# VHH binders against p53848r504to814, part 39

Target 1, 311 residues: p53848r504to814
Amino acid sequence: TYIMAIFNATPDSFSDGGEHFADIESQLNDIIKLCKDALYLHESVIIDVGGCSTRPNSIQASEEEEIRRSIPLIKAIRESTELPQDKVILSIDTYRSNVAKEAIKVGVDIINDISGGLFDSNMFAVIAENPEICYILSHTRGDISTMNRLAHYENFALGDSIQQEFVHNTDIQQLDDLKDKTVLIRNVGQEIGERYIKAIDNGVKRWQILIDPGLGFAKTWKQNLQIIRHIPILKNYSFTMNSNNSQVYVNLRNMPVLLGPSRKKFIGHITKDVDAKQRDFATGAVVASCIGFGSDMVRVHDVKNCSKSIK
Short names: E, the ipSAE of ESMFold2; O, the ipSAE of OpenDDE; V2, 0.75 times the mean of E and O plus 0.25 times the DockQ between their complexes.

## First folded at step 20 (VHH; framework vhh_ozoralizumab_d1)

Design v6 (at its last look DockQ between E and O 0.17; V2 from the best seeds 0.00; counts 0 for: pae E 19.1 > 2, placed apart)
Fold by OpenDDE, look of step 21:
Structure v6 (fold): chain B 311 residues (1-311), chain A 120 residues (1-120)
Amino acid sequence: as target 1 above (311 residues)
Amino acid sequence: EVQLVESGGGLVQPGGSLRLSCAASGFTFRDYDMYWVRQAPGKGLEWVSEIYPSGGSTKYPDSVKGRFTISRDNAKNTLYLQMNSLRPEDTAVYYCAKDLVYLGSSFDPRGQGTLVTVSS
């Protein structure tokens, strides 16, 4: 199991003047601490740098601002002699292909895209051009402003073009018997699969791809819990579909799964914690559950405590 | 270099049987899912069968379920497809595919294929 540490590069951390370097140094020191905390228990750590908030209904920074916030920091991390570079994997949280390109130039290993390629039609091409880069393909619907209104899955036993579906060690009849209880994860799987096909059609290789069912993106708090519980189904899910007078078969088996439950609203809903920072303890419990249900990677804010939960 | 070589195709009467083989090299065969796919004249590629690395799990589309059986010998790096109760609609070039995650208009790697013709 891998731990992914969230690091949000805030606007206050970047100035065009002489203070820019000082701000980067401060951030770097924070990252060094995060790495130490994680590496105390784990063989490696992933640092996921974000220059733009991707929370539902959040104001989006410009591409230029996102680059300014994230790229110098990523470069500083990769060039740092205070970090064991062989144990530090760098990720950038971005849905923008140009930001991804810039991050790749300075040594990022992973592109974490919450949109699954929906928000930038050039993203898959960028990933395809860089076969050494990993790409996290996340599930979402709509855009940052509309996704929360698109959490309706109950009417979808199968996608519009889906003909057959399979779950390892579960026959179709058994799956049908549980269709009402599993319709969410199956739809998420199908939609991930559709994006997967687009990625592959654009030259992305399977070994580059990790999947994220997108906790908190176009899901209710109850649905997020269901997704966590049904990760074993997702990890063993395959289906056939018709597209453009051709049959397509998609197999998600053995693809690494990332879950990012950290401080999410659904946790707050359960614990009645309005402040996200107060959700860390509960997040630890959820992280443990994520691992228990087969998550390969967990994205968290509280690295110190969650690293213990993972271990 | 990954190589897949299909064999065993030919002309068969409706209701007949054929056994296809695929010789694999250039990768650790035992670690990968393997697939059979086919392409009928004038049609796109169609998924025919899947087998997991250990051979303990197999999958088929409804079109061939109950008639075709996929198997593998990991010691010989060979994939097999037993085809029974063949129908004219099974006429196609059959391909062996490595670690196929999706089947669309194309996939890599696959072999040159072997032609199966079912005709009276």
Scores: ipSAE 0.224, ipTM 0.672, lowest interface PAE 2.1, mean pLDDT 89
Fold by ESMFold2, look of step 20:
Structure v6 (fold): chain B 311 residues (1-311), chain A 120 residues (1-120)
Amino acid sequence: as target 1 above (311 residues)
Amino acid sequence: EVQLVESGGGLVQPGGSLRLSCAASGFTFRDYDMYWVRQAPGKGLEWVSEIYPSGGSTKYPDSVKGRFTISRDNAKNTLYLQMNSLRPEDTAVYYCAKDLVYLGSSFDPRGQGTLVTVSS
């Protein structure tokens, strides 16, 4: 299982009519320490740099500001002689294709897109033009301001276009006990599949893609728990769709999965505590369960504390 | 490097049977999911069957369930499709495939396929 460590290249202040950038040297020193701590425990580390908040209802930095916050830092990380560059994998958290382009120019390895291409129709073309780049295709609905109102999964958005569904190799219609209990994860799987089809049809290669069910994006905290528990179902889900005079077949069984359970409101609900440090400890327990249910990558704030919980 | 050679097609009357073979080379056959896919004249590709590496788990669309049986012989690196109760709508070129995650516009068959014609 890979560990993806979050690094926010956002202002130190949240409001008050001002913002400022932390010194690149200071941020780089923090990243060097994070990497060395992670590499003491793991063979490699993925650093996920974000210059624009993607939390629900957050204020979105302009594209130019996102570039200013993130690209010089990515370049500094790649140029550092203090890091074992062959063990540090660099990701940028962005839904903007032009930010992705700039990050690729300075040596990023992964584009982490919470929108799965929904927010920028040029994203798939950028990924397709760069076959060495890994792309994380994440599930959400609507946009950052509306997604919390779209967490209703009682109906399937793709409706009658879905012809058959399978969990492992069994038609879901033959699994009466699970059919009603798995509506959420199957809905997520179908919507991920639709974005996957679009990516492939735009020239993205299947080996570039890792999927993320998008914990906390258009999901309630109870839905997050269901998704974590049902990762085995998602990883063994396949379906067919009608398409013109042919069918489209999607099989999620062979796609790697990322989960990001850290420091989201859902951890606060299960701990009854909003203290960030207590959320980090609870996150470690949730991370261990994510690995136990089959997640291939986990996105965390505190690698050391989460690693202790895996013990 | 990867080679897949389909055989066993032919002309068959409705209700007849036919067994297709796929000889595989250039990869460790026993480690991979294997698939049959078909293309009827003037139509797009259609997934027909999947089998797990062990051979113990198989999957079919409703269009062929109960009539077709996928199997594999890992010692001979060979995939099979037994087709019974054949219908005119089963007329197609049949291909075997490795690692099918998505069947759509990006599918590139590795072999020539084998033609099955169900007529008269």
Scores: ipSAE 0.397, ipTM 0.781, lowest interface PAE 3.2, mean pLDDT 82
ESMFold2 (binder alone), look of step 20: mean pLDDT 84; pTM 0.856
OpenDDE, look of step 20: ipSAE 0.064; ipTM 0.578
ESMFold2, look of step 21: ipSAE 0.000; ipTM 0.144
ESMFold2 (binder alone), look of step 21: mean pLDDT 83; pTM 0.844

## First folded at step 21 (VHH; framework vhh_ozoralizumab_d1)

Design w1 (at its last look DockQ between E and O 0.65; V2 from the best seeds 0.00; counts 0 for: pae E 4.1 > 2, framework grips)
Fold by OpenDDE, look of step 21:
Structure w1 (fold): chain B 311 residues (1-311), chain A 120 residues (1-120)
Amino acid sequence: as target 1 above (311 residues)
Amino acid sequence: EVQLVESGGGLVQPGGSLRLSCAASGFTFRDYDMYWVRQAPGKGLEWVSEIYPKGGSTKYPDSVKGRFTISRDNAKNTLYLQMNSLRPEDTAVYYCAKDLVYIGSSFDPRGQGTLVTVSS
């Protein structure tokens, strides 16, 4: 299991040239500490740098601001002699293709896109042009402002183009007991699959892609828990569909799965913790659960404690 | 270099049977999911069957379920497709494919294919 450490590059750090450097150094020191904590128990650590908040209903920074916040820091991390570079994997949390391009130039390994390519039509092309780069394909609906209203999965019907679906080696239609209970994860699987097809059609290779079912994105707190429990189904989910008079088969088997439960509102709802920072202990428990249900990678804020949970 | 070579195709009457083979080389065969796909004249690629590396786990579309059986011999690096109760609509070029989680518009890698013609 891989640990992905969240690092938010805050606006306060990028004023005039001299102050900018000082701020980068401070951030780098924090990252060094984070890496130390993670590498104490793990062979490698992923650092996921974000220059723009992607929380539902959040104000989105401009592309230029996002670049200013994230790219110099990523470069500094990659060039740091204080870090064991062979053990540090760099990720950028961005849905913007231009930001992804800039990050790739300075040594990013992973593009973490919460939109699954929905927010920028050029994203898949950028990934396709860089076959050494990994791409996290996340599930979401709508956009940053509308996704919370799009959490309705209860009335399951196969899409117009969806013909068959499978869990493991069994036709889902034969699983009467699971059919009603697994509507959410199957819908998520189909929609991820549809984005997957678009990625592949744009030249992205299968081995570049990781899957994130998108905890907290167009999901209620109950649905997030269901998704965690049904990761084994997602990891064994496949379906056939007709598109443009052609049959397509999508199999999600053996694709790595990332879960990012850290400090999410659904945890707060359960524990009655309004402050996100107070959710770290509960997050640890959820992280353990994520691993138990087969997550290959977990994205977290509290690296020190969650490292223990993962180990 | 990955190589896949299909064989066993031919002309058969409706209701007949054929067994296709695919010889694989250039990769660790036993570690990969394998697939059969087909392309009928004037149609796109159609997924026909899937088998997991360790064997036993197989998948079929409704169009061939109960009639076709995919199997593999990892010691021989060979994939098989037993086709029974063949129908005219099964006429197509059949391909074996390696470790594809997406089958339809793109196949890489696949072999040159073997032609199966079902006709009275």
Scores: ipSAE 0.197, ipTM 0.646, lowest interface PAE 2.1, mean pLDDT 88
Fold by ESMFold2, look of step 21:
Structure w1 (fold): chain B 311 residues (1-311), chain A 120 residues (1-120)
Amino acid sequence: as target 1 above (311 residues)
Amino acid sequence: EVQLVESGGGLVQPGGSLRLSCAASGFTFRDYDMYWVRQAPGKGLEWVSEIYPKGGSTKYPDSVKGRFTISRDNAKNTLYLQMNSLRPEDTAVYYCAKDLVYIGSSFDPRGQGTLVTVSS
């Protein structure tokens, strides 16, 4: 299982002579320390740099501001001689194709897009032009301002377009027997699959794509728990869909899965009655559960404490 | 270079049977999911069957379930489709594939396919 460490970039304005460089130097030192700590326990580490908040209802930085916050840092990390570059994997947390394009120019390895291409119709073209780049296709609904109101998974958004569903070593009737218990993960799987078809149709290669069910994006905390438990279903999910004058078969089998269980809102709900030390332990238990159910990558805030839980 | 060569098509009466073959080369056949896809005259592509690398686990759309059987011989790098109780609507060019997404505009067949015609 890979560990993806979250790093929120907060650069100063470069229009003031020394302030921009002081922020980058401090951020780089923090990242070097984080990498050293992680590489003591792991063969490699993934650093996920974010210059724009993706929290529901948050105020979105402009594209130019996001670039200013994140791109110089990524460049500094890639140019550092203090890091074993073959063991440090860089991800940028962005839903904007132009930000992704700039990050690729300075040596990012992964584009982590919480929208799965929904927020920027040019994203898939950028990924397709760069076949060496890994793309995390994440599930959400609506946009940053509306997603909290769209966590309704009683009906399938793709409705009658879906003709059959399959899960590993099961048939359609067996899946139907579990319908009420699996409706959420099947909704997520179908919607990811629809975006996956669009990515492939725009030239993105399957080997570029990891999928992320989007914990906390258009999901309640109880839904997050259901998704974590049902990762084995998602990893073995396939379905047929009507598309124009043809039938499409979508197969999510063997797609690597990322989970980000360290969302403040989600962790807060599961730890309301525990102190700070027990909250750290509970966070580690959630991460361990993600791995136990088959997550290939986990995105965390606290690499040191979560590394102890991974075994 | 990946090569997939389909064969075994032909003219058959409704209710008849045919067995299609796909000779695979240029990749480690036993490691990949394999698929049959068809394209009827004037229509888009349709997924017909899937088989897992180790064999045994198979999937079919309702349109062919119970009539078609996919199988593989990993020693011979060959994929098969046994088609029974054939109907006129099964008339199509059949292709084998190792790719996982089949949409009409995005499918690039490696072989020429094999034509199956079901008519009296």
Scores: ipSAE 0.307, ipTM 0.691, lowest interface PAE 4.1, mean pLDDT 80
ESMFold2 (binder alone), look of step 21: mean pLDDT 84; pTM 0.851

Design w2 (at its last look DockQ between E and O 0.68; V2 from the best seeds 0.00; counts 0 for: pae E 4.3 > 2)
Fold by OpenDDE, look of step 21:
Structure w2 (fold): chain B 311 residues (1-311), chain A 120 residues (1-120)
Amino acid sequence: as target 1 above (311 residues)
Amino acid sequence: EVQLVESGGGLVQPGGSLRLSCAASGFTFRDYDMYWVRQAPGKGLEWVSEIYPSGGSTKYPDSVKGRFTISRDNAKNTLYLQMNSLRPEDTAVYYCAKDLVYIGSSFDPRGQGTLVTVSS
């Protein structure tokens, strides 16, 4: 199991003047601490740098601002002699292909895209051009402003173009018997699969791809819990679909799964914690559950405590 | 280098049977899912069968379910497809594939294929 540490690069951290370097140094020191905390228990750590908030209904920074916030920091991390570079994996949280390109130039290993390629039609091409880069393909619907209104999964068992579906060690009849309980994870799997096909059609390789069912994106608090519980189904899910007058078979089996439950609203809903920072303890419990249900990677804010939960 | 070599194709009457083989080399065969796919004249690639590394799980589309059986011998690095009750619509070039991401377009790696013709 891998731990992914969230690091949000704030606007205050980047000035065009002499203070810019000082701000980067401060951020770097924070990252060094995060790495130490994680590496105390784990063989490696992933640092996921974000220059733009991707929370539902959040104001989006410009591409230029996102680059300014994230790229110098990523470069500083990769060039740092205070970090064991062989144990530090760098990720950038971005849905923009140009930001991804810039991050790749300075040594990022992973592109973490919440949109699954929906927000930038050039993203898959960028990933395809860089076969050494990993790509996290996340599930979402709509855009940052509309996704929360698109959490309706109960009206159908199969996607529009889906003909057959399979789950390891579960026959179709059994799935039908449980169709009302599993329709969410199956639809998430199908939609991930559709994006997966688009990625592959654009030259992305299977070994580059990790999947994220997108906790908190176009999902209610109850649905997020269901997704966590049904990760074993997702990890063993395959289906056939019609596309361009051809039958396509998609297999998600053995693809690494990332879950990012950290400080999410659904946790707050359960614990009645309005402040996200107060959700860390509960997050630890959820992280343990994520691992228990087969998550390969967990994205968290509280690295110190969650690293213990993962271990 | 990954190599897949298909064999066993030929001409068969409707209702007949064939057994295809695929010899695999250049990778740890026992660790990978294996697939059979086919391409009929004028049509795209179609998924035919899947088998897990241990051989304990197999999958088929409805079009071949009950008629085709995929199996493997990990000691021999060989994949098999037993085809029974063959129909004219089964006429196609059959390919063995490794680490298949999806079927419906190009995928790698696969062999050169073996032609199966079902005709009276």
Scores: ipSAE 0.035, ipTM 0.493, lowest interface PAE 3.5, mean pLDDT 88
Fold by ESMFold2, look of step 21:
Structure w2 (fold): chain B 311 residues (1-311), chain A 120 residues (1-120)
Amino acid sequence: as target 1 above (311 residues)
Amino acid sequence: EVQLVESGGGLVQPGGSLRLSCAASGFTFRDYDMYWVRQAPGKGLEWVSEIYPSGGSTKYPDSVKGRFTISRDNAKNTLYLQMNSLRPEDTAVYYCAKDLVYIGSSFDPRGQGTLVTVSS
């Protein structure tokens, strides 16, 4: 299992509301320490840099502001002589194709897009033009301002287009207990599958794609727990559908899966404590569950505590 | 390097049977999921079957379920498709594929395929 460490380059990451836009030296020092701590425990570390909050209902920085916050930092990380560059993997958390393009120019390895290409129609083209770049295709519904209101998962978006579904190599039509208990994860799987097909049709290669069911994006806290428990179903989910006299078969088996449980609002519900520090400890227990259910990568704030829960 | 060679097609009457073969080379066959896909005249590609590396798990669309059986012989690096109760609608060029997500517009067949014609 790989660990992805979150680094927020937003005003919410600093106490003084963005005065630190020019203080890249301090941010770089924090990242160097984070990387060195992680590399004592792991062969490599993935750092996920965000210059615009993707938290539901958050205020979105302009594209220019996002670039200003994130791109110089990524460049500084890649140019650092204090880091073993072959062991440090950089990801940028962005849904904007122009931000992704600038990040690629300065040496990013991964584009982490919570929208799965929904928010920017040029994103797939950028990824396809750069076949060495890994792309995280995440599930969400609507946009940042509306997604919290779209957590009703009883009417499938692909509806009558779906011809047949399989879970754990079982024809779901013959196992009634799967239909009612797995509606959420099957909705997520179908919607991811649709975006996957669109990415491939736009030239993205299969080996570039990692999938993310999108904990906290258009999901209630109870739904987040269901998704974690049902990762084995997602990893064995496949379906067929008819499209323009062609059959499309989508098989999510063997796709790498990312989960990002850290410091999301649902952890506070479990711990009776909304303090971010206490949430980091509880996140370690949730991360162990994610790994136990088969997550290939976990996205966390507190690498030390979460690393102790990873076997 | 990777080679997939389909064979066993031909002309058969409705209700007849055929067994297709796919000879694989250039990779460790026993480690990969294997697939059959087909393309009917004037149509896009259609998924026909999937088999796990061990051979113990198989999947089929409803259109062929109960009539077609995928199998593999890992010692001979060979994939098979037993087709029974053939119908005119099964007329197509059949291809085998390695570790594939089937999508009609972007599939690049690696072999020449084998033609199955079901007609009286």
Scores: ipSAE 0.276, ipTM 0.688, lowest interface PAE 4.3, mean pLDDT 80
ESMFold2 (binder alone), look of step 21: mean pLDDT 85; pTM 0.864

Design w3 (at its last look DockQ between E and O 0.01; V2 from the best seeds 0.00; counts 0 for: pae E 4.2 > 2, placed apart)
Fold by ESMFold2, look of step 21:
Structure w3 (fold): chain B 311 residues (1-311), chain A 120 residues (1-120)
Amino acid sequence: as target 1 above (311 residues)
Amino acid sequence: EVQLVESGGGLVQPGGSLRLSCAASGFTFRDYDMYWVRQAPGKGLEWVSEIYPKGGSTKYPDSVKGRFTISRDNAKNTLYLQMNSLRPEDTAVYYCAKDLVYLGSSFDPRGQGTLVTVSS
């Protein structure tokens, strides 16, 4: 299981008295420490740099500000002589294709897109032009301001474009008990699959794609728990659908899965814990559950404390 | 920019039928619960139907249940309201909406509306 460490590249809104290079040097020192802590316990570490908040209802930084916050830092990380570059994997948390382009130029390895291409129709073209880049295709609905109200999931209606669904290669209609219990994860899998087909149609290769069911995006806190429990269903899900007047088969088996439970509000509901740092401890228990249900990658804030649950 | 364009209204006799359409653009239609609301002359807005993103779950108030049917075509980004057994009290401007939380505010997400008049 890979560990993806969250790093929010947010400069002070006012000057701290230093130059941009000094601010980057402080951030780089934090990343060096984070990497050394992670590499003590793991063979590699993924650093996920974000210059624009993607939390529901958050105020979005401009594209220019996101670039200013993220790209120089990524470049500094890749140029550092204090990091074992063969063991440090860089991800950028962005839904903007132009930010992804700039990050690729300076040596990012992964584009982590919470929108799965929904927010920027040029994203898939950027990924397709760069076949060495890994792309995390995540599930959400709506936009940043509306997504947390869009958590209604249902069995597919008559006349839906979905023709057949399978779990463990068995038609879901033959699994009546499982069918009613898995409505949410099958909806998520189908919606991921629809975006996946669009990515493939734009030239993205299947081997570039890692999927993320999007904990906390268009889901209630109870739904987040269902998703974690049902990761084995997602990892064994396939279906046929009509797309562009042709039938396609979408198979999510063998696709790597990312889960990002860390510091999500649903942990506070479970623990009645409102402080984000105290949520790091509770996150460790949830991370262990994610690994136990088969997550291939976990995205966390507190690498040191969560690494115990991973190893 | 979000656009909702209603059509299909008109003058109809009591007991008649109409089918309203709403063409949606500027947002990812398939992600959203969708709604029909109406405003009778001199009255406030009344919710008349809701449909979930996949179209498998629909909701209606008692005043229209059994007479109105909401549906959607996510491939065409279009919402429909089939209105049967129309009554004079159904006379209203009908609106398509993507979110009820802003109705009656400065950020009203409804469309332009289409007039339905039920009269002999």
Scores: ipSAE 0.319, ipTM 0.708, lowest interface PAE 4.2, mean pLDDT 83
Fold by OpenDDE, look of step 21:
Parts: structure tokens; C-alpha cells; sequence
Structure w3 (fold): chain B 311 residues (1-311), chain A 120 residues (1-120)
């Protein structure tokens, strides 16, 4: 299991040239500490740098601002002699293709896109042009402002385009007991699959892609829990689809799965913690659960404690 | 270089049987999901079967379920498709593929295919 450490590059640090450097150094020191904590128990650590908040209903920074916040820091991390570079994997949390391009130039390994390519039509092309780069394909609906209203998964997704679906080697239609209970994860799987197809059509290779079912994105707190429990189904999910007079078979088997439960609102709802920072202990428990249900990678804020949970 | 070579196709009467083979090279065969796909005249590609690396776990569309059986010999790097109770609608060029079956596009990689003709 891989640990992905969240690092938010805050706007407070990027004023004039001298102050910018000082801020980068401070951030780098924090990252060094984070890496130390993670590498104490793990062979490698992923650092996921974000220059723009992607929380539902959040104000989005401009592309230029996002670049200014994230790219110099990523470069500094990659060039740091204080870090064991062979053990540090760099990720950028961005849905913007231009930001992804800039990050790739300075040594990013992973593009973490919450939109699954929905927010920028050029993202897949950028990934395709860089076959050494990994791409996290996340599930979401709508956009940053509308996704919370799009959490309805009560209807079966089988319809005009979806012809057949499978869990492991069994036709889902034969799983009568699970059919109604697994509507959510199957819908998520199909929609991920649709984005997957688009990625492949744009030249992205299967081995570049990781899947994130998108905890907290167009999901209720109950749905997030269901998704966690049904990761084994997702990891064994496949389906056939007709699209634009073409037939597609999509198999999600053996694709790495990332879960990012850290400090999410659904945890707060359960524990009655309004402050996200107070959710770290509960997050640890959820992280353990994520691993138990087969997550290959977990994205977290509290690296020190969650590292223990993962180990 | 990844190579896939299909064989075993031919002319058969309705109700007949054929066994197709696919010789794989250039990759670690035992580690990959393998697929059979087919393309009928004037139609697009159709997924026919899937088998997992360990064997035993297989998938079929309803169109061939109960009639076709996919299998593999990892020691020989060979994929098989046993086709029973063949129908005229099974007439197609059959291809083996690895990793992903994306119908309507080129499989990367796939072989040259083997023609199966079911006719009275």
C-alpha cells in the first residue's frame, strides 16, 4: 500500500521574489519532515502538491496562480538534496492540462485529476504525450459548484449504452442479492469506465491509469462509506458498452485504486467533528478500513499517524 | 516486440466445432488478462471472451456464453478458444488480444486474425 501525503501550497507565500524563496524553503522543510515521518515505516512516499482547492463550492484560483503556487515548489522538491529522491514520488493535484504540463517539466510523476478529464478536454492528450507519467482518474459529476447536487445513484445504470456488466467472473444479473445493494459502486465503475475509454481514445495507456472513486465528490456521507466497503467489487468490475456505434469492453481489474478519506466531511458527520483537523484520529480508522477493503493507495493529511495505520 | 499469432480458423457447418489457438511472444504471457475478439463482415469488433492469468476466471458475452470456452496454457504461452454449436452469425475474423479490449479501435497488440466461416 502506498501513502500519498497531501500538501496544499497556500497563497500566502507568493508575493515578491525574495519572500517567495523564503516561503518555498519553509514549505520544503515541512515536506522534508513529512517524508521523514512516512519513510520511517514505508519504502516510498507520494507527495501530492495542490495549488488550488478542489473542495466542493470552493473558489478556484486562476491557472496562473495555481502554477505560481505549485510549480516552483515541485521543482524545489525534485531538486532537493535533503530528500531521498528515489523514494519520493511527486504528484500534482490539478484538473488543468497546462498546469500538468508545467509540472511534468519539473519532475512530477503523477497527475492527480479530480475531474477524470471532465474539466479540461486537453488533459488526456497531455498524459498521452508523456507515457512515463501516471494519471489518477477520479470519479465526479458536474463541477466544483454543482457536484453536491448530483449524488443520486438509485437507478440502475444499465440502459441505452450499457449492455452487460460483471463482477469478477459472474454476470451481475445473477447476483440477485447484491444487485440493489451495489447500484452505487456499479454506477461509479461505469462512469469511471466511460472516462477511461475517453482517455484510451486519446492515446493514454492503461498502465498509466489509477482509479479514484472520488470520496466526497458527488457523494453523500453514507455513499462514501458504501464506496469504501465495495472497493472489492470495483476492483473486479467490467462491462460492455455501446458508444457512437462502437462496442467497448472495459475491465477495471488490477487497476490500482486510490482512496482519499482524509478529514472528509463524511467523517465529521459521523464523529460530530466540525473542524477538519479534529478528524485525524477517525481518519486513521477509516484509512485502516480502506486498506482492509483493498485500496492500493491512500491519500492523507496526517502522514505520521496514518503511516502507522497503513503499516 | 509483442506478437500474437492466431490459428485454427476454417469453414464449418452450423452446429459444428472449431478450436482456435493464439501463440503469444514478446511479453510475460502468464501475467496478463487475455481476450478473444471478432469482426464479422461489415460489422465492428465484438468482444468474445476473457480469461484471467491464473485461469479459471473467465467471462463471456451472452452471444457466445455456453458455447465458447476460453482457456490458456501459460507454459506454452498459448491462448485457446473452443467454439461449439457454431452459428452462421459466428462468421468472423477472430483475434486474440491482451490488456484491454477496446472495440472499434485497433487492438495494441493483436494478431492478424484467423477466419471462421460458418455456412451450410
Amino acid sequence: as target 1 above (311 residues)
Amino acid sequence: EVQLVESGGGLVQPGGSLRLSCAASGFTFRDYDMYWVRQAPGKGLEWVSEIYPKGGSTKYPDSVKGRFTISRDNAKNTLYLQMNSLRPEDTAVYYCAKDLVYLGSSFDPRGQGTLVTVSS
Scores: ipSAE 0.203, ipTM 0.643, lowest interface PAE 1.9, mean pLDDT 89
ESMFold2 (binder alone), look of step 21: mean pLDDT 83; pTM 0.840

